VHH binders against N-acetyl-D-glucosamine kinase (nagk). Designs and how they scored, part 27

Target 1, 319 residues: N-acetyl-D-glucosamine kinase (nagk), of Dictyostelium discoideum (Social amoeba) (q54pm7)
Amino acid sequence: MSKEIFIGIDGGGTKTSTVAVDSNGQELARHTSPCSNYHSVGEDLAKAAINEGIKYVIRKVKETITDDDNKEVTVGSICLGMSGVDREKDKLLVKSWVTELLGESINYSIHNDAIVALSSGTQGKLFGVVIICGTGCISLGFNREGVSGRSGGWGPLLGDYGSGYQIGYDILRHVLKAKDQVGPKTSLTQVLLEKLQLTKEEDLISWAYDPKTQSWQKFAQLSPLAFEQAQLGDEISNLILVDAANALYDLINSVIKKLGLDKEEKFPLVYTGGNIERKGILSDLLSKKIMENYPNAEILNTTCDPSMGAALLALNSKK
Key: E = the ipSAE of ESMFold2; O = the ipSAE of OpenDDE; V2 = 0.75 times the mean of E and O plus 0.25 times the DockQ between their complexes.

## First folded at step 13 (VHH; framework vhh_ozoralizumab_d1)

Design H2 (from G1 with E107W; at its last look DockQ between E and O 0.83; V2 from the best seeds 0.00; counts 0 for: pae E 7.5 > 2, grease 26.5 > 24.2, SAP .671 > .668)
Fold by OpenDDE, look of step 13:
Structure H2 (fold): chain B 319 residues (1-319), chain A 123 residues (1-123)
Amino acid sequence: as target 1 above (319 residues)
Amino acid sequence: EVQLVESGGGLVQPGGSLRLSCAASGFTFSSYDMYWVRQAPGKGLEWVSEISGSGSSTEYPKSVKGRFTISRDNAKNTLYLQMNSLRPEDTAVYYCARDTYTPWGYWSTFDYRGQGTLVTVSS
């Protein structure tokens, strides 16, 4: 008897994780292969990384089959969550790799990593809303009809409000306002200067505008200062986080509306990203606001890794 | 109404060349990234080439890189695909497709595709 498996792949920027599960969603095998982002490593290496994972898990599953007469494994479906696969061309390219290996008739899905993040919180169901809050922020979701919605993700310059970048930026803004005496004093001033090894606020100009070190991450890395100082009772830090929480709420709310989710309907809201995945001030502020407006929202964290999330998506697609 | 009309397909021998055209109408052509895709018999849709709205950037899969060249004339609202060194495996219906523009670059799809033009590479 052929054993049917379902495969999930998380193609990250640094590594690729592949998981095979059975019809019950039980993990059968797992493998880590190199980066599969073809923008970074090229088409051949990316393809090889994906193939390695698929072949490995298939092989491992075959090894577990005790029936000597028919060690056949059938891939029922495969789901790939891929970083950097944001465009249709990317999807088609990855599809070609998968079909080359598994046949043209393979049931497959290729998603952005954000979708897989949602799945990781919903146990493989493409239903609900996810808020991703790291360096940037984005909210997306699916309703029961399969309609998707997205808000945010415009980038740091255009409106990653509530993101790590924004928080970092706001720290700088408020510190300089304090310097100018147009805003209140804040404990952020001292800790910011210390962190950046600067001696005066004026030096922040050179730091911020240094062409050699321009990155959004640079600003996002400052975000922990707000959290720390807020805990110490700094009012400005608290304000920054409140603003961030409100911004995140707005994104989520926008997606909820776009999806037409009923306020009375129970739906999952998945938190992911370094700023909100863990219990903290920002998460708490956001949750409070969510519960005030959407009491039936189920706030969830990711319960499995993205590859498993993808595998569960694969499994559910055949159901 | 958005329209894409492919032309230029035909029978060609291995090693031969063919130039496809796609006439676009009903939208601001220069504002969209455009693609060629193809579908061979019994196979799924395959990405063949990409060109940015301005024409300043092009990309190809390995399967056609070095052999195919995508270009566009925004003044004429026309997309082109120069195919050189054609192989039997290049046999397919070729489509021009428009990419859905999203400011954040996520979730783009081909929202419009033409009727296609058949390219047959055979000895």
Scores: ipSAE 0.687, ipTM 0.911, lowest interface PAE 0.7, mean pLDDT 91
Fold by ESMFold2, look of step 13:
Structure H2 (fold): chain B 319 residues (1-319), chain A 123 residues (1-123)
Amino acid sequence: as target 1 above (319 residues)
Amino acid sequence: EVQLVESGGGLVQPGGSLRLSCAASGFTFSSYDMYWVRQAPGKGLEWVSEISGSGSSTEYPKSVKGRFTISRDNAKNTLYLQMNSLRPEDTAVYYCARDTYTPWGYWSTFDYRGQGTLVTVSS
């Protein structure tokens, strides 16, 4: 005697998006609430933001029911994809908040945002591979039995070859190698100095090593220069992007082999993150190598927002 | 062979205190962050406390902060939970757990957990 809904939550870095869907995956209600990363805003505000979204979508669906027999709304399952929820203690804490609101009898799944990125490219299936390439990079995936695999994500000190950080770092290295006459001249020199408002290559030392401005994004912000100059014919920029594509391929290849996905009739491969989600030289190089080795891979960008991806995961977990 | 063995549970009245212990063996205890988690009747697992490998930092959810104190003795390979001002809702099986030292981990999880010790808070 109740209408069953399935809830997805995307707890991003600045806001929380909540979506309710019906048994057909049709969106019924949506809400945006403040940031719910409890490392950033603390437990009280994070819990409130999550619960605000849940309460809102339940109320909104209830308001649309005109049949007295179906007045009550029940939650069949809920999936949360949360930035800053990576460790088991984080998952248990967040689960305790939503269980307090919704009870123990529903299906709960709490994941970090990377898992939900896969789902938003696959219409709610935890099957296939995602490659995330922005400031940093990581690949992860699932086979049909629910076994997961991961490669990369060790950060710029220990890894992240193929990331925006690494591309930016490689720009700096090649510009300085050209200055030292150890490597070829490159059009990157002029555009790098212009972007950073520097006069000479020697000024890069003070810029790069300034302890007051250290962040992964500082170096990753340079990566568009490689894309732009490769498009204009710069050989060094093309080399940087070829090396990045090979590194991303190695991460994806590792996950495919760990999970036996090469044996599937087909499997989704989701591209996400600012350096590969748009069609361009890097994504084209990567896609070419993927297709040469895995013609059964179906390369996708995310096709719905992460909160819808989480809602579809919640729906599919009930089925 | 990693082993975690909890003890010290029992029946207490509301407002009372208990001290739980967890004897650890089969690994370098001081290299791991350690946790207490609990499972109330008919409920899922709940995080209760965390202590760093050295013992230099601790963390608690709001539900127990100020009432519970986690500690460790790395010379004895033993983890402790001092539980004060106990409430009926603290009734649960309490487990100690080990975390994997995985920085940047999207898959960080407890890799070992003991069999637990029962705490009942009732009049």
Scores: ipSAE 0.042, ipTM 0.619, lowest interface PAE 7.5, mean pLDDT 86
ESMFold2 (binder alone), look of step 13: mean pLDDT 79; pTM 0.791

Design H3 (from G1 with T100E; at its last look DockQ between E and O 0.79; V2 from the best seeds 0.00; counts 0 for: pae E 13.7 > 2)
Fold by OpenDDE, look of step 13:
Structure H3 (fold): chain B 319 residues (1-319), chain A 123 residues (1-123)
Amino acid sequence: as target 1 above (319 residues)
Amino acid sequence: EVQLVESGGGLVQPGGSLRLSCAASGFTFSSYDMYWVRQAPGKGLEWVSEISGSGSSTEYPKSVKGRFTISRDNAKNTLYLQMNSLRPEDTAVYYCARDEYTPWGYESTFDYRGQGTLVTVSS
């Protein structure tokens, strides 16, 4: 008897995770392969990374089959959550890799990794809203009719409000406002300068505008300072986080509205990203606001990794 | 009504060349990224080429890169695909497709596709 498996792939910017599950959603095998973002590593390497994962998990599952006479594994479905897969062309390209390996008749789905992030919180259901808050910020979701909605994700310059970048940026702004005496003093000044190994606020100009070290991550890495100082009672830090929480709420609220989710309807709201995955001031502030306005929202954290989320999507596609 | 009409397909020998055209109507052509896709017998849809609305950016999969060239004339609302060094594996129905514009969506798809034009590469 052929063992049917379902495969989930999380193709990230740095690595690819592949998981195979059985019909009950039980993990059978897992593998990590290199980056599968073809924009970064090219088609050949991306394809190879995907193939490596698929082949590995299939092989591993076959090894567990005790019936020596019929060690057949059938892939019932495969779901790929891929970074950088935003366009249909990307999906078609990835599809071509999958079909080449598994056949043209393979049941498959390909999504942006953000969508899979939602699934990882909903146990393989594309329903509800996810807020992703890391360096950047984006909210997206699906209603029961399969309609998708998105808010945010415009990038740091255009409006990643509530993101790590924004928080970091706000830290700098407030520190300099304090220097100019146009804003209140903040404990952020000292800790910021210490962290950056600077001696005076004026040096922040060179740091911020250094062409050699330009990155959004540079700013986002400052975000922990706000959290720390807020806990110590710094008012400016608290303000920064309140503003961030409000911004995140606005994104979520926008998506909820776009989806036409009924205020009375129970729906999952998945938190993901380094800034909100951890129980902290920001997540608490956000949750409070969410519950005040959407009491039927079920705030969830990711319960499995994205590859498993994808696998569960694959599994559910056959149900 | 959005319409995409492909033309230019035919029989060609390996190594030969064809130029496909797609006449677009019913929408602001220059506002949309356009694509060529193809479907070979027994296979699924394959992405062949992309061009931005302005025509300033093009992209190809490895399978056709260096052989195919996508272009557009926005004044004529026409999309083109120059296919050189054709191979038997290029045999397919070729479609022009429009990338959807959905303000509220996260992922995009082809919302319109033409009837296709058959390209047969055979000796």
Scores: ipSAE 0.754, ipTM 0.937, lowest interface PAE 0.6, mean pLDDT 92
Fold by ESMFold2, look of step 13:
Structure H3 (fold): chain B 319 residues (1-319), chain A 123 residues (1-123)
Amino acid sequence: as target 1 above (319 residues)
Amino acid sequence: EVQLVESGGGLVQPGGSLRLSCAASGFTFSSYDMYWVRQAPGKGLEWVSEISGSGSSTEYPKSVKGRFTISRDNAKNTLYLQMNSLRPEDTAVYYCARDEYTPWGYESTFDYRGQGTLVTVSS
């Protein structure tokens, strides 16, 4: 007569979210704890943050049991989607921490946080494709046989085409090409200089190459200018977004082909990340190209946060 | 074909030391990152060390950091694990493993590992 729960954890870059659900997928408890990326905070703090969330949700569920004869809570399965878990060694390390708390006999699934993003759009099914497009971009997917595939995610130096970083880089490139008369004039010039509080295009050198301010986000922060100016009719801004959409399509297309999803009657395609999650020029261009080539794709946004997506995956793995 | 052969395990008292070896053949040893993993009786695999192909970079979980040292001799195609200050919880079968990561597969596995060598730490 124990109460069985299923736990999902989203260990993002700044915090850890833990959710417990019942056998119907209804949320029973939730907790936020500090960052659990052990490359960032070390093993002790990462382990403590994960275990804090697990202990909290178990305690909260136990407090709600009204059966005087049965106060037990058991964990049927747990799914962790963790930033900084990319390789098998990372999975084994994190599993060792949770196993110490919960024992060897429950069902564990431990993934990079990108993999559980798919489940956030599919109500806990590890089937279909996700495209994640923010500062960086990556596509991942699973077929019905559980085979996975990925494309992209190699970073700006090696190629991160379609990302917010690349859009920001392309803005800078086209503004300077316009100054050199190698490319057309663009309204991006004025709005870029205003955003950066610079007087002229030559000032971009000092801004762009300042070694003390380098980050992917420094360049990705420029990407809204392309969306805004394309809406106002700027042809260069539209070209930048068309090129980004084509790059994202190429990543998705690769994953679909690798997994044979073109042969399914229907498969989910989840959009997530700030540049693609909202309806806008980029998502519209991408969706048009997807529907022209894969009418069996069902384009979705996430319907829950990643920790709930992980909890639903844990529930579905037990069933 | 790829072969990895572990040796050097045995019975040791708490606080003692052992040095494990792994002889590698059938591949270009220096081109691969190498691992030691362990499996306690009735438990799953646990990562305990990593070394880059050149040997210039090593990494350890907190559970063994400061007590275990991974090294390699690329001229002899041999991987080593020096284990000091051994504790009963270090009792396990120890495997050397080659990391098989591809750009097209996100979830890598330790597909190539040896038969293992047993380390028992008890009084």
Scores: ipSAE 0.000, ipTM 0.296, lowest interface PAE 13.7, mean pLDDT 84
ESMFold2 (binder alone), look of step 13: mean pLDDT 79; pTM 0.794

Design H4 (from G1 with G105N; at its last look DockQ between E and O 0.24; V2 from the best seeds 0.00; counts 0 for: pae E 8.2 > 2)
Fold by OpenDDE, look of step 13:
Structure H4 (fold): chain B 319 residues (1-319), chain A 123 residues (1-123)
Amino acid sequence: as target 1 above (319 residues)
Amino acid sequence: EVQLVESGGGLVQPGGSLRLSCAASGFTFSSYDMYWVRQAPGKGLEWVSEISGSGSSTEYPKSVKGRFTISRDNAKNTLYLQMNSLRPEDTAVYYCARDTYTPWNYESTFDYRGQGTLVTVSS
């Protein structure tokens, strides 16, 4: 008898994770392969990374079959969450790789990695809302009718409010306001200068505008200072985090509305990203606001890695 | 009503060339990225080429890169695909398509495509 497996892939910007599960959702095999973002590494390397993962997990599953006479493995479905897969052309390209390997009749789904992030919190169900808050921030979701909605993700310049970048940016802003005596003093000044190994606020100009070190991550990396100082009672830091929480709420609220989710309806709200995935001031502030407005929202953290989330999506597609 | 009408398909020998056209109507043509896709017998839809609304950017999969050239004339609401060095594996129905991608939609699809034009590459 052929063993049926379901495969999930998380194609991230740096690595690809592949997992195979059985019909019960039990993990059978896992593999990590190189980056599969074809925008970054090219089509050939991306394809190879995906193929490596698929082949590996299939092989491993076959090895576990005790029936020597029939070690057949059938892929019931495969779900790929891919970074940088935003357009249909990308999906079609990835599809071509998968079908080349597994056949034209393979049941498959390809999603942006953010969608898989949702599934990792909902156990493979594309229902509810996810807020992703890292360097940037984005909220997206699905209603029961399969309609999707998105808010945010415009990038740092255009409005990643509530993101790590924004928090970092606000730190700089408030420190300089304090310097100009147009804003209140903050404990952020000293810790910021120390962190950046600067001696005076004026040096922040050179730091911020240095063409050699321009990145959004540069600013986002400052965000922990706000969390730390807020815990120490710094009012400005608290303000920064409150503003961030409000911004995140607005994104989530926007998605909820776009999806037409009823306030009375129970729905999952998945937190993911370095700024909110763990219990902290920002998460708490956000949760409070969510519960005040959407008491039936179920705030969840990711319960499995994205590849498993994808696998569960694959599994559920056959149910 | 959005309409896309492909033309230019036919029988060609390996190594030959064809130029496909797609006449678009019913929408602001220049505002949309346009695509060529194809479907070979027994296979699924394959992405063949992309061009930005302005025509300033093009992209191809490896399978056709260097052989196919997508272009557009926004004044004429027409999309083109120049196919050179055709191979038997290029045999397919070719479609022009419009992507539904917007900043508001996380996932996109080709919502409109024409009836297609058959390209047969055979000796």
Scores: ipSAE 0.744, ipTM 0.934, lowest interface PAE 0.6, mean pLDDT 92
Fold by ESMFold2, look of step 13:
Structure H4 (fold): chain B 319 residues (1-319), chain A 123 residues (1-123)
Amino acid sequence: as target 1 above (319 residues)
Amino acid sequence: EVQLVESGGGLVQPGGSLRLSCAASGFTFSSYDMYWVRQAPGKGLEWVSEISGSGSSTEYPKSVKGRFTISRDNAKNTLYLQMNSLRPEDTAVYYCARDTYTPWNYESTFDYRGQGTLVTVSS
């Protein structure tokens, strides 16, 4: 008789943690392998790190089976929370790696690592709030009853306040306001022109509307300039980041109130995306505002085990 | 209504070439990243290629890199996939797909996908 297991993977920024559990949610095996963010280490190394963990835990579970005539392990489901998995193509690529190893008949769920982090400390339930802030932004949340909520995610035309895209556009607007003498001078002008290899502010029109490079991401790439110049004392850069923090807070606040999370003893709040996942001016401003209003929020939830959370999510998907 | 229509599939011998086309309508084509994905018989979807809205950036998984080339003509609202050095394992239904802009990793399928075009590689 085969033994059925459920696998959870937490592929963080520096390492990959893999956990196997039985049908009762009891840990059977665990492994740590290298980083599996394929944007950082490439496909071959990322695939190898994931497969190393899966193969290891299956082998270790086989070693615990007392029926020597039938040492077979089957994977009922697998849940992966992966850094660098944000778009559908990322999910399909990672799925192709694990399908090659485990076959087509297994239940797969593949998420960004921030989504899986919510399952930590909750017995494999999605509970708490995520704020995702990269090129675009959105806040998502789940209460203990499984009710979900969201705010933001409307894109650059209709919203995305607080996103890298919006910060980039705000840089452009303030530089041009300073040129028109409608707004104050800012150190952003010189660093922006230098970054884009442009001579004068009027050249920004041709850059912004260049059909050869038209993408929302090129505007979001400007956001580091605001962080850098705010650190050097530029008042306009600081204003841009304060406005972004307030916008992100509004998204989180809406989700908390809609789901009644202000009534919880504690709830996790996870930051993800290139503008807030690392400690910095924007994440500090946001965290200050969160803690002033929601001392029961546990930012980054560092006391939890995301790989066990993912394994329990995998188990719960088979109910 | 958003519509994607694939064409150009057929039977080809190993080592041969095919060019797939995808006619897009009902949306601002140049504003969206586009993808090719494929589904071999009895298998799940596999990502094959990606191209940015402007066409200036492309990506491929290792399985097809160097053999397949994605391109687009934004004036004609058309996406292309040039497939060279075809192998029997490239046999699949090929779909073009539009990705919607979202910061989420939670989206489990592409925003829109056509009916597909069958490519068969055999002697």
Scores: ipSAE 0.012, ipTM 0.583, lowest interface PAE 8.2, mean pLDDT 84
ESMFold2 (binder alone), look of step 13: mean pLDDT 79; pTM 0.790

Design H5 (from G1 with E107L; at its last look DockQ between E and O 0.45; V2 from the best seeds 0.00; counts 0 for: pae E 4.3 > 2, SAP .693 > .668)
Fold by OpenDDE, look of step 13:
Formats: C-alpha cells, sequence, structure tokens
Structure H5 (fold): chain B 319 residues (1-319), chain A 123 residues (1-123)
C-alpha cells in the first residue's frame, strides 16, 4: 500500500526547511537544506535546495515502511512558503521545479511567507487574520469563503504605521522636538545618543540622512529603545507605543472589515513579527484594543514552524 | 476595459526566430510590469520573461535566458518578445500578462492576460 504524505516547505533567506506529514498531520520526516531564495543564490541552487528537501523526506518515509513489497510513497500535496517569492513569476518558477520533480499532476500551493505565518497560527487553516509587525507591517487575512484581504504594507515612506520603522522614526522625531523645546523631554534622548554614539542631537541629522547608510532597518533597530524606556515610565515612549498599537489595530480592523468577518464569529488573529510575537507592551496594548472591539477574536501566536504550517496547508487542501 | 492582444506566433523550425507582440489597452501601460508566459501542451503555465514598467529592468528564467528578449514601447502600448534559437520545447501558447503590483508583493498576480498566440517549433 502506498503511503500518502503531505509536504511543507519553508524557504527562508538562509535555509530551507522541509517537513512531511501523514494524513493525520503527524510529522514523519524533516530536513534542512540551503537557501532556496533564487534571488539570492540563483535558480539552480534554489531549485536544488528544494529538491533536496523533498527527496530527503520522501526517502525517509520510504525507509519506515515495513512492507517490503510496496514501499511506495505518494505525495498527496505540497505547500511551499517561500521567502522572496513575492511575484507571480516567482511562483511559476518554483512551480516548475516542483512539477519537474513530482509530476505535472501534483497538487501544490505556493504562498508568501505571510500566508504561511497565518497557517502556522491556525493549524493549517487559511482563515482569519494575521498581523505582521517587524521592520514593516502588514495585515492579511482570509474569510471562510476564501476571499483574501490586505491592509498596510505600503512601505516606510508611504506609511508602515505601527512598524518598527515607524517607532524608530518617532523616537527621532520626539527627541528632536524635545531639543527644540516644542515637545516634552524624554529619556529617549540620552539612550538614543548613546546607542548611536553621538554626543548631541544635531548629529542625528548626519546619521539620518547619511546616504551611505540609508536603510529602513537602521530606524527599525531603534525601536527597542521605546520599549525599554516605556517600561521605565517614559511618557513619550509610551505614547509612541500607544500610537503604534492603534495603527496596528487600524490595519487589522481594516482587514476584518474587508473580509466581512462577523463580530460575533470566532476568528483567529495571528501575531507575528519581532515587535508583537512576544509578550510586551505593544502586543498588550494591541490585544487590549482588539478585545475591546472584537471580543471573539482569538489572538494567537505561531504554534508551529512555518514548514509545518505549510505541511498542514497541504494536508488540508485535500480534505 | 483592460485588453491584451498577442500576435506573431506561427510555425518555425528549430533554431529559428520569432518576434511576438502584445498590444495593450485600457490601462496605463507604463505603470505596470509586464510578462510573457507560456503554456505547452499538457503542462502548466510557465513564466518566460519580465519587464519593468519603465523598461529599465528585465528578467528571464534559465530556460529562456540568452535566447529570449523582452522589450516594450510604452508610447505604443506594446510589449515584445524576441525569441531566438527556438527549440521544440518552446512550443506553446504564449501570453502577455499584466502584474498586479503591491509594495510588498505578497499578493501580486497576473490579473490580465491575452488570448495567446501559438508558437510551434518543429522540423
Amino acid sequence: as target 1 above (319 residues)
Amino acid sequence: EVQLVESGGGLVQPGGSLRLSCAASGFTFSSYDMYWVRQAPGKGLEWVSEISGSGSSTEYPKSVKGRFTISRDNAKNTLYLQMNSLRPEDTAVYYCARDTYTPWGYLSTFDYRGQGTLVTVSS
């Protein structure tokens, strides 16, 4: 008898994780292969990384089959969550790799990592809302009818409100407002200057506008200062985080509305990203606001790794 | 209404060349990244080429890289695909497609494609 397996792949920027599960969602095999982001490593290496993972888990499952006469493994479906697969062209390219290996008739799905993040919190169900809050922020979701919605993700320049970037940016703004005496003093001033190894607020201009070090990340990296100082009772830091939480709520709320989710209906809300995936001031503020407005929202963190999330998506696609 | 109309397909011998055209209408052509995709018999859709809205950037899969060249004339709202050194495996219906751009690219897809033009590479 052929054993049917379902495969999930998390193609990250540094490594690729592949997992095979059975029809019950039990992990059968796992493998880590190199980076599969073809933008970073090229098409051949990316393809090889994916193939390595798939072949490995299939082989391992075959080894566990005790019936000597029919060690056949059938891939029921495969789901790939891929970093760097942001465009349809990328999906098609990855698809070609998968079909080359597993056949044209393979049941497959390829998703952005955000979707897999949702799945990781929902046990493989594409239902509910996810808020991603790192350097940037975006909210995505699916309703029961399979309709997707998105809010945010416009980038730092156009408005990643509530993001690490925004928090960092706000730190700078408030510090300079304090310098100008147009805003209140804040403990952020000292810690910011110390962190950046600057001696005066005026030097922030050179730091912020340095063409050699322009990145959104450098601003986002300041965000921990707000968290730290807020805990110490800094009012400005608290304000920054409150504003961030409100902004994140707005994104989530927008997605909920777009999806037509009923306030009375239970739905999962998955937190992911460095700013909210862990318990902290921002997550608490956000959660409070969510619960005030959507009491039936189930706030979740990721319960499994992305590859497993993908595998569960694969499994559920056949159900 | 968004319209994409492909042309230029036909029968060609291995090693031969064809130039495909796609006439676009109903949208600001220069604002969108455009693509060529193809579908061979019994196979799924395959990405063939990409060009940015401005035409300043192009990308190809390994399967066609060095043989195919995508270009565009934004003044004429036309997309082109120059195909050289054609192989039997290039036999397919070729489509031009428009990309739905999102800043983060999370949900980008081809929202429009034409009816396609058949390219047959055979001796």
Scores: ipSAE 0.614, ipTM 0.882, lowest interface PAE 0.8, mean pLDDT 91
Fold by ESMFold2, look of step 13:
Structure H5 (fold): chain B 319 residues (1-319), chain A 123 residues (1-123)
Amino acid sequence: as target 1 above (319 residues)
Amino acid sequence: EVQLVESGGGLVQPGGSLRLSCAASGFTFSSYDMYWVRQAPGKGLEWVSEISGSGSSTEYPKSVKGRFTISRDNAKNTLYLQMNSLRPEDTAVYYCARDTYTPWGYLSTFDYRGQGTLVTVSS
């Protein structure tokens, strides 16, 4: 007597979450392991983190079976949503690791972590639009025929407007415009200098151009200042967030039109990423513009855990 | 019409070498990153190597790094895979592929056009 389970993995950000569910979608076991983005940690550590989660949840489900002589667990399907799985080569590499552990006879679904976010907001269905807005931003989507579409995601050098990186960069530009008397005064000046532990605006040069600390996350970490100061009424902070919301809308609009989702009775729209997944000024501005133009969008600002979304997608792929 | 024709496969002993070729036509070859992938009997596809459109950068999974070398000749529209120190686990049908153009590689897919070329590594 074997128990069939379905496994979902979310390898986002800084850690790997693994969930096993039963045929009814009920969570049976969960595990957190280290980061599994192989571009960040290399193949050996990424593979180990993924396999640790899989082995753990299988063992835990087996331990809950009350018949000691029938403690068999089979995996019906598995879905992985992974940061760093961006190209087909990445999918094939990760699939080879998991196939080595689980064999060739089960159903595998391997996606970028943004797809898992969509699946979490749609109870495990690949249908609708996701907008990811954190350090970088991109919009992705699927129609009912399985056709995918995307917009944005060009990175900081080529332009990632609407992202946390761009918001952070815009803060710096407006503070310096105010210093030069080219633009209006803004409360961002004082809070920026305080956050960076700097005395004057000229000190921003050494901070921004320090070759030892260059990363686009360095600039993206400034974005909370725009949210905080816009809450307090700062005109420039509000302008930065309005411009970001318009950019995010443009990405979503492009995907909706490419996929014909404007013709659907309704379609889900999932917000993910630290700048928009929680209710706030940016997500409110974006949601208002979306609802004004697409009342058939069902906006989801709160989702189940991405690993559960992946597990539900694995369960649904059994069909 | 896009065409990718693989050749150079065959039977080789463990430790031996083979050089695979892929003749490309029907598209601007130098504009595409190119890939080798393989499929062992009864297994799924596995990524083996990548080369940029200009040939200036290459990448390999750990399983073949140091043994396989991808190269291209954009004047001849030809992709190559030099395989050294071959092992029985390298037995597979090898395909060349082009990548769909996407930024960051999000949602990229491979475009497979050829029948592949069989490499068998056995005594």
Scores: ipSAE 0.325, ipTM 0.775, lowest interface PAE 3.8, mean pLDDT 86
ESMFold2 (binder alone), look of step 13: mean pLDDT 80; pTM 0.801
ESMFold2, look of step 14: ipSAE 0.296; ipTM 0.755
ESMFold2 (binder alone), look of step 14: mean pLDDT 80; pTM 0.803
OpenDDE, look of step 14: ipSAE 0.530; ipTM 0.847

